# Designs tried in a protein design chat: VH-VL binders against q9y8t7. Part 42

Target 1, 261 residues: q9y8t7
Amino acid sequence: MRDSFLQKAIASAKDRTSLLEEIAGNCSPKPGRPSLSSSIREWVYRVGGAVIAEYKRCSPSAGAISTLDPVSYVQATRDASAAYSVLTEPNWFCGSIELIPYFARYKPVLAKDFIVSETQIRIAACMGASAALLIMEALTPRELQELAAAASRYGVEVLVETPDASHAVEASRLAPGSIIGVNSRDLKTLRVDYEAMLREVSKAREQLPGEVILVAESGIDSPDKALKAFKAGAQAILVGTAFMKNPQLREKILAELLQIP
Short names: E, the ipSAE of ESMFold2; O, the ipSAE of OpenDDE; V2, 0.75 times the mean of E and O plus 0.25 times the DockQ between their complexes.

## First folded at step 12 (VH-VL; framework fv_zagotenemab)

Design g4 (at its last look DockQ between E and O 0.71; V2 from the best seeds 0.00; counts 0 for: pae E 2.01 > 2)
Fold by OpenDDE, look of step 12:
Structure g4 (fold): chain C 261 residues (1-261), chain A 123 residues (1-123), chain B 112 residues (1-112)
Amino acid sequence: as target 1 above (261 residues)
Amino acid sequence: EVQLVQSGAEVKKPGESLKISCKGSGYSFTDYWIEWVRQMPGKGLEWMGEIDPDDSYTKYEKNFKGQVTISADKSISTAYLQWSSLKASDTAMYYCARGTYWDSYPEYAFDIWGQGTLVTVSS
Amino acid sequence: EIVLTQSPGTLSLSPGERATLSCRSSQSLEFDEGYTYLHWYQQKPGQAPRLLIYKVSNRDSGIPDRFSGSGSGTDFTLTISRLEPEDFAVYYCMQGYHYPLTFGGGTKVEIK
């Protein structure tokens, strides 16, 4: 039987948990972390949408994406970004939890990993993360609830990544107060379906309470695609590889947003 | 030898059901996806959808979703494409292919093809 | 969806001549990690397609070196340096990363 990427990623995360336990025992969550949700809402109010800039050095399908260092990345993106998404998964994405403190100096940070344990959330909080990613497809409903609750205890917001509108609604119920993301990437094949994401974002926005923040994740590599995501009902977009390759894209997106009456 | 062998040509009438097959051999059937591609007479290639035979996970192109069903029986290394009610417009050559993705070389390509199944639907 | 436009629709050449086939994408195919999953297939009359080039420029196993692929972003090219009689066929480009997977309309290389 062939394991999917997600299965492999989860297995890897579980293996890393034991190492993280040693770190977690010696840390406490940092107080005064800025709110991801508040930042998104502020940007929505101000310009009509929020951009979450993702720092991702590697990916499973391509290896190294960019050699852009964190300093250069922040310099290029911070003025037009509501938050940073920081990959902390080390094996496939060349991420590190040690990256969180740096980005957290500038913007709310979403710790992006395959989170399967409370320990991972605690460590993220200790590093200064404002939010943590929970992948719905990687967790049972009970696990999702438990991890969301744990995040709350540490003062960490949760972004629940979902594949479609139906799951988005369910995620909202399982993890009240969470930010909901719809991912364009198929976690089985790692292919991208931007159009499907737009449809599902629209459906999700129609069904979710108005106060729920909806995020369109991945698949956005142009201002036009960004605008379509906002038009579909997303309050925020998460842009990764496109920003790594062209950090100035965020300025173009912002410029377009500002032109919307 | 790695190969995909498809079932024979079909001649049907509108409204009839049909199920064609694609059998893999020479490799671990569940380690690769099966892709279905339509080629209408004198036309180009059209991706219809795909299936992971291991867990029967499927993806469809939007125009084929609900129009056809892709399935697989991994116990006999066979994938299927079926119609509940054929239309004249379904007349075409149908190919199955072995699909690779991120963990197989070549990535995200169709490296092995069946010989094709000709489906003719006429009144 | 990503639309792949191939040109010309038909290319009439003689054996020994150089063939240049174009495939243009409606959007950049520079996907997440620096790899471009644009492939070329050859289909001879009455036969199933055969993988020819994968990821823009890599020849599949058994493919002669007279076949080469190049390109980036939205523009891709398949080149046959010297046409052999067996090379007269229809060639399709395909992108395999974005759903739905899509093929170009094909270029028929025919004997002049």
Scores: ipSAE 0.854, ipTM 0.933, lowest interface PAE 0.5, mean pLDDT 93
Fold by ESMFold2, look of step 12:
Structure g4 (fold): chain C 261 residues (1-261), chain A 123 residues (1-123), chain B 112 residues (1-112)
Amino acid sequence: as target 1 above (261 residues)
Amino acid sequence: EVQLVQSGAEVKKPGESLKISCKGSGYSFTDYWIEWVRQMPGKGLEWMGEIDPDDSYTKYEKNFKGQVTISADKSISTAYLQWSSLKASDTAMYYCARGTYWDSYPEYAFDIWGQGTLVTVSS
Amino acid sequence: EIVLTQSPGTLSLSPGERATLSCRSSQSLEFDEGYTYLHWYQQKPGQAPRLLIYKVSNRDSGIPDRFSGSGSGTDFTLTISRLEPEDFAVYYCMQGYHYPLTFGGGTKVEIK
């Protein structure tokens, strides 16, 4: 039987965690890491929505993709970004935990990886991450609860990535206080279903308390898609490098419906 | 040789059920998903949905969801397209095709097609 | 949903002539600098479609070099440099990345 991409990524993460513990030792989370949720709320207050800018050097399908080095990327994007989502997964996304400090100097950082162990959360925080991604589809309900509890112990916020509204509601119950993401990317096929994601964001917004931050993830590659995601009820969107590098696309969303003064 | 062989043409009346088949051979059936495509008489191609035969994970185009059922039996390397109650508007040619993955050349393409199953629904 | 608009609907040409077929997408097919999953299929009368070109410009195995594909963003082209009698068929573009998967309306290449 052929393992899915998610199965391969989880297995890799388990192997990587053992090595990561040996190399990094028993480091402690850096003090003074900024809050991801607070940054998002500040942007929502100021302009009606927040942008989380993703830094990704490779994709599973294309390998290396054209992107900026970390310093240049931050220079191009920090004035429009509430936070950075930094891929730390090395095998398919060419990421590393060593990337985190380049971004954490300027904005809250979400460590984006396939997290299966609290060791990964601790070490991301040692490097300066403010938050960690938990993928609901990769974890049992018990594992999600345990990792969220561990994140709280390390002073790390959690973004729980979910495929739909029913899972978003369940994630909010299993990991109270977490940021909830609805992902347009099918983790089995790696294809994008943007229209389904909009419907599920709307459903999730109706069912979740207003204080729960909803993030629309993946497939937001135009100003129109960004605006529709905000109108559907997302407080933040997670957008890729190609969108963030195009100043006309970036400025249009920030200037028009987000009411940037 | 890699091929998909579909069941034969069907003539049906409205309200009848139908299940057509698509059998793969010459490759590992569970390593690829199966796509279903409709072609109405004299018209173009329409994607209906897909299935991963390994675990029966399915995706449907929104207008076909609830109108047809896509299934597979991996023990006999066969995928199915099924109607519980046919309509005259279901008259069309139905193709199955092998869909590739993001890590398989040619990526996300339909590289092998079945010969088609003509379904005619009329009183 | 991504709409693919093919033009012309019908292209009437003689053998030996050059055919240029257009496929225009309602939105960009580029994402985060990955591949563009725009494919071309050929369908002869009474036959199933067959894959010609994948990811804009890559010929499938066994496809003659007179077939070539190009384009980016929203605009894509299939070119047949010198039509052979077996090339008179309907050609479809398809995008394979965004749900729902969509085909263009087709361009019929017929003998003049």
Scores: ipSAE 0.557, ipTM 0.819, lowest interface PAE 2.0, mean pLDDT 89
ESMFold2 (binder alone), look of step 12: mean pLDDT 91; pTM 0.940

Design g5 (at its last look DockQ between E and O 0.83; V2 from the best seeds 0.78)
Fold by ESMFold2, look of step 12:
Structure g5 (fold): chain C 261 residues (1-261), chain A 123 residues (1-123), chain B 112 residues (1-112)
Amino acid sequence: as target 1 above (261 residues)
Amino acid sequence: EVQLVQSGAEVKKPGESLKISCKGSGYSFTDYWIEWVRQMPGKGLEWMGEIDPDDSYTKYEKNFKGQVTISADKSISTAYLQWSSLKASDTAMYYCARGTYWDESPEYAFDIWGQGTLVTVSS
Amino acid sequence: EIVLTQSPGTLSLSPGERATLSCRSSQSLEFDEGYTYLHWYQQKPGQAPRLLIYKVSNRFSGIPDRFSGSGSGTDFTLTISRLEPEDFAVYYCMQGYHYPLTFGGGTKVEIK
């Protein structure tokens, strides 16, 4: 029987947790980490939307995306970005927990990984992360609640990644106060369905309180797609491969936002 | 030999139901997607949807969603395409094909095709 | 959705001639998070399609080397260097990464 990519990633994350504990020991979260949600709200107030720039050197489907180093990436992106999403998963995304400090100096950092243990959350915070990703499809409802509670204890905000509006509403109930993502990438096929994501963001916006931050994820590779995601009701977009390949895309997106009343 | 064998041609009237089949052999049926493709008379190819036979996870093209049902029975290595109420506009050739994954060549391509099932809907 | 536009609609040629078939995508396939998953299929009269070329330029198993693919961004080409009698068929491009999966409208390669 063929395991899905998500099943493989979860199994790998469980194995990696033991090594992470040994490497990091009993570290404490860094003090003074900025708020991801506050940064997003500031950008929404100022320009009508927020951009989370993702540093991602590889992906399962694309393989190697870019050799751009973290310092050069930050230099190119910091002025137009509300936050960074930093891949820490090493096997398919070529990430590392050690990347976080390079980004945290400048902006709030979302630690992007397959999080299955509170140890992963604590260690990300030790490195300076402001938030951690929880993938709803990777967790039982109880696991989601427990990890969100652990994140709260470490002063770490949570972005819960969901496949659709009904799961977005459930995630908001299970993990109150979390940022909610709607992902255009199908985690079973790794294909992208951008139009479905737009519809599900709109549905989620209608059903969720206005104070809940919605993030549109994956498949946003042009200013037009970014604009449509904001118009659908997302307050932030998360953009990876397109930014790794085209540093000027960020400025084009900002220009489009400034043309909307 | 790796192959997909489809059920035979069908002649139906509007309003009738129909379930056509696609049986895989010579490979591990649950390791690959089954794709469904429509070809209307004299026209090109249209993707209808797909199923992972292992857990019945299904994706539909938006105009076929709610118009057809894609299913599979992995115990007999068979996928199905079915209509609850046929229309004359459903007259077409229907192909099943084997779809691969992102990590196996030929990635995301349809490497094995069934012979097709001609469905004719007429009064 | 990604629209694939093939041209010409019909290509009338003799055996031994070179055929050049075009497929244009409504958006770039290079800014995707995957490899360029643009594929070519051949459909002979009365038969099911068969895979010729996958990921732009890779020949599938058993496909003669007179078939080649190229292109990037939005523009892709299938070339048949020397047409054989068995190559007169309809050729479709397909993108396999973005939902919904889409085919081009086809190019019919026919005898003059």
Scores: ipSAE 0.642, ipTM 0.843, lowest interface PAE 1.4, mean pLDDT 89
Fold by OpenDDE, look of step 12:
Structure g5 (fold): chain C 261 residues (1-261), chain A 123 residues (1-123), chain B 112 residues (1-112)
Amino acid sequence: as target 1 above (261 residues)
Amino acid sequence: EVQLVQSGAEVKKPGESLKISCKGSGYSFTDYWIEWVRQMPGKGLEWMGEIDPDDSYTKYEKNFKGQVTISADKSISTAYLQWSSLKASDTAMYYCARGTYWDESPEYAFDIWGQGTLVTVSS
Amino acid sequence: EIVLTQSPGTLSLSPGERATLSCRSSQSLEFDEGYTYLHWYQQKPGQAPRLLIYKVSNRFSGIPDRFSGSGSGTDFTLTISRLEPEDFAVYYCMQGYHYPLTFGGGTKVEIK
């Protein structure tokens, strides 16, 4: 019996919770955080799609992805990004909650971690996060509901990451008002399935209410793939490693979007 | 010794069902994936799908989804590939292989292979 | 899907000669990770494939040093510095990161 990555990540998150409790007890959520959903909708209206630029320094299998510092990253990406996704998981992704305040100065920030406790959401809010990631496959339905409710209390929006359209629909029901993401990455194997993601995004868009924001997550490394995701029905795309390696990709994506009549 | 041993050659008729097996030994069966690969006569290798024997999580290549079923019985360290209704076009050599995880060397590779099971479907 | 194109389809050489096999990917295999999960397999006639090279350039256990792999992005190469009689076989490249997992069409190294 081998623990999956997700299981390991969740266990690690649980272990970190006790440390975070000390920090969370001394903080309060910052007021006036910009809305992730509003930003996405604005970009959709303006250019036809939104890009969430992810700052990720490491990955489980690759180690260090890029040495690009946050300042350089923001300089390269802020003009064509609706929001930032900031990895805060420290063990596998070399993330930190301390990164959130910096990015939050420029754009709405999605705190991206393996969230298993209310404390994690609270501290993200304290740091200035506009939204928090909930991974459906890492949570029971009840846990998802409870954490989504907690996020609401702190004025934090929720992006629920799901593996497919059926889960997307369920997530929408369990966490009303949440942003729904479909991940191209298989959390069991950590392999990528971009084509499957496109299919599931299309299915999800067909089934979800029109007001629900749908995000295509990962697997996008070209303007063409970005456009296909938007065409499939995603209002936003989340791009991580590709932007870390080539931040200028953002501009290319935007340029393509602007050419769409 | 780490090895995968597959069931013997099969000769079947169209429309018949078939279930072939792949038994692992010499290692913890649930710590690795089982991959199924098809090789049609005189052709190359085709990935069919995979299974985590621990929880029976499966992935299929799109052309094989619904055409075959991959399963496993971890109690006897055995994986299976089965057809409900064989076609002549199913004639091929079928290999099972051990698939490694992302955090094991070699990563995401098939490091151990069964000897193959030849399936012949003819009227 | 990611299409791997191997060339040439057949390579006719004599023992002692250098063999260079190419595998080209329809898209970069370095997208999400720092490692490239491109592998090479050898299949001798009447036998199951065996892992030869993993992650572009790493020899698997028991593989002679005459085998080497290189490449990046979309272009990969398997080199056999000096062909031995037992090296005449079919070689397949495979990517193990993107679903569906895919093999190249194979290169047959045959004796001239």
Scores: ipSAE 0.873, ipTM 0.939, lowest interface PAE 0.5, mean pLDDT 94
ESMFold2 (binder alone), look of step 12: mean pLDDT 92; pTM 0.947

Design g6 (at its last look DockQ between E and O 0.75; V2 from the best seeds 0.00; counts 0 for: pae E 2.6 > 2)
Fold by OpenDDE, look of step 12:
Structure g6 (fold): chain C 261 residues (1-261), chain A 123 residues (1-123), chain B 112 residues (1-112)
Amino acid sequence: as target 1 above (261 residues)
Amino acid sequence: EVQLVQSGAEVKKPGESLKISCKGSGYSFTDYWIEWVRQMPGKGLEWMGEIDPDDSYTKYEKNFKGQVTISADKSISTAYLQWSSLKASDTAMYYCARGTYWDSSPEWAFDIWGQGTLVTVSS
Amino acid sequence: EIVLTQSPGTLSLSPGERATLSCRSSQSLEFDEGYTYLHWYQQKPGQAPRLLIYKVSNRDSGIPDRFSGSGSGTDFTLTISRLEPEDFAVYYCMQGYHYPLTFGGGTKVEIK
């Protein structure tokens, strides 16, 4: 078949790497970045779950999702979010690495891109990112290990995005200490399967060590779906487009969590 | 002309195996997904699953997972739907369709359909 | 799964009349995308389904302008402005974005 979205995204990322290398030579990772994992754990302790609010202006199939600017987004989500996920991929998501410093002023930032090089991780760190996304399906096991190691050297935590419980377990082995995410989005078809994600989250939670943070990624557009994800075993949920369209959704989720005895 | 042509009607007994085919022509077979849809007599349409003919990546609806196998041979632009052991309840019309992709127009729709294969399973 | 409920089950009309078909989704189909991937298919007796409308309101190639689609969120409508004899068929809505892909139960448009 024609190149999948993931393949195209990876190719684009590789193309951008050369340009980023010119920038990377002039930057050093900023010290004192807050920990994503610590923030998640704090929220889990306080309210029973953490929300990672994703700032995403565009999507591959829809183009522009929202015109909500970063300032308005932070104002609407800051008090109820454990962290921010910032899309830095420019071609499909209208993201930019230059967005990271702004969000990093308020919360730990997950730099979300198709990371295929150490340079991307280094630049993310320089911009103030607390964590970087590694997509398991976009990387070989060796590449995943190498990039996770690189992230560690720069003091950047890693969230490994996986399609299912089996891969989640493997990811935890390949990248020890990483945060594990299970994505409801099929990266080949770009279709969403929320129910499958819940099943895989549950399965992953049964198999992963207790200290491993498990994140349910995407597919959540209601407090009910959020609660189900937490009940399935996720310590955190990553919510993107739903928050862009309705940032107040986070407050509703928090309100529901607080009602759980 | 872009078309999907399915194999002929089948009359089988319970317990028998069956493999029906869907052949694409008039387009690059590996550029589109193949979707399988069941229609029981007098009933509506049911999505069964899909396959990427290029690498044989498959997705199934949960009720059909393990009950049928979807496969493809891209060398002859053909997709398959097969049963290892038919049941009377498998009696239905089966359609293959061309599934469009997210960057196509139409998007995520089935724009070309086979003529259907009637499968009758009876003792 | 996303359940699509079509109404009415049967619509009896005469040629020349306006037909309005409803498709309701159990959840919003506008999740992560700016577009809604709700489609309509026409199936005539003894024939395979045919794509009629894609993404709520776009007519597929060769589809007459008497067919139109509208809606958002969870409520969608297929309208046939003036029924022609060849329009009497079963119409299905489908969502193509969430696994599993699902069809509505169909609306049969029959001649009165």
Scores: ipSAE 0.809, ipTM 0.904, lowest interface PAE 0.5, mean pLDDT 93
Fold by ESMFold2, look of step 12:
Formats: structure tokens, C-alpha cells, sequence
Structure g6 (fold): chain C 261 residues (1-261), chain A 123 residues (1-123), chain B 112 residues (1-112)
């Protein structure tokens, strides 16, 4: 039988946690970490939407991808980004927790990994992360609740990634106060369904309280797609390097966001 | 020999049900998707949907969702396409194909095809 | 939905000639994955489709080297450098990344 990518990633994360526990020592969450949710709300107030710029060096489907070094990436993206999403998963995304401090100097950081233990959350906070990703499809309801509670104890916000509106509502109930993501990427196939994501964002917005921050993830690769995601009810979008490096595309999004009612 | 063998041609009347089959052999059936593709007479190819035979995870193209049912029985390495009530507009050739995963070359492609099942629906 | 538009609809050529088939996507197929999952299939009369080229330019196993693919972004080309009698068929492009999976309308390569 074939293990899904998610199953492989979870198994890898459990193995990595043993090493993290040995090297973590007595590290404490870094003080003064900015709030991801506050930054998103500030951008929504001033501009009508927020951009979370993702730093990703590899992907499961393509292996190594073209990307910038961290210094060049920040220079290209800082002024238009509410936050950074930093991949820390080493096997398929070529990430590292050691990347977090560089980005955290400039903006709130979401640590993007397959989180299966509170040790991962604590170490991300030690490195300066403001938030951690929890993938609803990777966790039982009890595990989601326990990890969200652990994140709260470490002063780490959570973004709960969900596949649809029904799961988004359940995630908000299981992890109150969390940021909720709707992901266009099918975690079994790794294909993207942008139109379905738009529908599910709209449904989730209708069912979730207005104060819940809703993030549209994956498949947003043009200004039109970004605008449609915001109009569907997302307050933030999570986008990759090529989109953020193009000054014309970035300027188009910001100009159009200023017109959103 | 890796192959997909589909059930034979069908001649039906509107309102009748139909279930056509696609049997895989020569490979691990649960390691690949099964894709369904329609070809209307004299026309091009249309993706209908897919199933992971291992756990029956299924995706449908929007206009086929609710119009057909895709299923699989992994114990006999067979996938199915089913109508509860055929229409004359369902007259077409139906192919199954083996869909590859993102990490198996050729990636996200349909690398092996069944021979097709011609379905004719007429009064 | 990503629409793939193939041109020309029909190519009438003789054996030995070069065939050039175009596939244009309504959206860039250059996703943030690094690869473009644009594939080419051949369908001979009365037969099932057959994979020729995957990910723009890679020949599937057993495909002759007279078949080549190129392109990026929204514009893709299948080239048959020297037509053989068995190459007279309909050719389809397909994108395999975004749901729903979509095929182009086809280009028929026929004998003149």
C-alpha cells in the first residue's frame, strides 16, 4: 500500500521531534515576538487585505525550486508583506528552524511544518516565530486541541489549515482564537482546486464569526486570484516568491485592495 | 504486462442503469489512481473524475458530480463508472486510465489507458 | 477552470514533413511547483489515447525521438520532426496540476 505524502510527512516529523527534544535544552520562547493576527488586522484596516509571503526552497512535487536567498527575498517582499510563512520542514521543503530568526527580525513569522508535538512549537518560539501551523488533516481532534493549548501556553498563535468550510468551522470550535486557513491544495494528491477553495472560503466566512481571521492558501498565483480570494472573505492570502518579487503584480494588488468596500 | 481491461460495449435505453468496469492487472492496483475520461462521438477528451482505489477517495469534475458514481473494489483490482438513469446524451466512449502520483514518473499523467467502453443510449 | 486551446484544428501534411502543433493555456501553467504539468497524448483512429510527452518536454518510454515538446507559461508546442505513416492521428494536450484536469480540443494530423 502506498503512504500518502501527509502520512510520510507525519512520520518524518515524529522522528525529527526526538532530535529536537535532545538539542532544545532549556530554551524559552523569545520575548517580544509580534502578533501575526494583529499584523493581519492592521493590514486589513489600512489596505483591505493582508499578504503572508511564503519562503519555500523546495516542494514535494518539484524538488528544488528557484528561490532567493533570505536577504534578497526580504528586500523584494518586506514592504508588501504583513508576515512571513517560513518552511521549517527539511526533507521535502528544504526548510530549517534556523531560518526563523532572520525573517522574524522584520515581520511576524508563521513556522510552517508538520507539527505533531509541542516541542516543535516551543522551539519555533525560541527561534522567534509568532505562530505555528497546525494541519487539521494531520491531527485527531484531541491532538489539535492539545497542540493549540500548548501553543497558547508558549504565547504562539496558531493557523489551523483546513480543506473546506465544514472543517474550518470545526477547527474554530476545537481551537478557539486560532487563525483559520482554507487550503486549495489536496494533501493526498498535491493538486490544487482554486475554484473550490473560493467557494469554501465564502461558505466559511458566512458561518464563522467576523473576528475570526480567514486565510486563503495555495493556488493564488495572479493578482486576479488574490483579489477574488479577498472578495470571497479571506482577510489574508498566503503566496509564494515569484508572485511577491514582481513589483507590477504587487502594486496592482495593493491598488485594487484600496478599492475593496 | 501492465494493462487496464474495460467491460464490453453497452446498448441501453434512456432511464436504464449501467455500471461499467475497468480491471487492472500486472501492477499494484492500489498504488495508482484510476481516471475516467469521456469522449463524445466525433469530439475530444473530457476528464470526468478519479478514484484512489486504496481508500476510495474520489474527485469529480463539477458537471459529472451527482450524474455518475465512481467506485472501486480493490479486492478484485477493479474500478467502476455507474449511472442510475442513463440519458441519450450519455452516448459516448468511456475510457479508464491509470493516473500517476506527483512522486512517480511520469508525474500526474495518465500513463496506461483501457481500450474504452462504447455506451449507446437510444430509444 | 484552465482552458487549453489547440491550433491548428487540422494539419494536412505528407509523410516526411515536419508537424508543429500549438497548445495555449488560458492561465499560466507555471505554478509555484517549478515544473509545468502539461502533457501530450496521441489518439489513432479507433484506439485509446497514448501518452507521448509529459511535463512539457519529456518523452514517455518507447516514444520515438522525432517527437519533442517545448514551451513555458501559456504557450506550448509539440513537434514531429519527420512524419511517419503511423503518426497521422489526433493529438491532445492536457494539464495535470489544477482541478479539474483539462484537455485541449485536439489537433488532427492527416495525410494530404
Amino acid sequence: as target 1 above (261 residues)
Amino acid sequence: EVQLVQSGAEVKKPGESLKISCKGSGYSFTDYWIEWVRQMPGKGLEWMGEIDPDDSYTKYEKNFKGQVTISADKSISTAYLQWSSLKASDTAMYYCARGTYWDSSPEWAFDIWGQGTLVTVSS
Amino acid sequence: EIVLTQSPGTLSLSPGERATLSCRSSQSLEFDEGYTYLHWYQQKPGQAPRLLIYKVSNRDSGIPDRFSGSGSGTDFTLTISRLEPEDFAVYYCMQGYHYPLTFGGGTKVEIK
Scores: ipSAE 0.477, ipTM 0.803, lowest interface PAE 2.6, mean pLDDT 88
ESMFold2 (binder alone), look of step 12: mean pLDDT 91; pTM 0.941

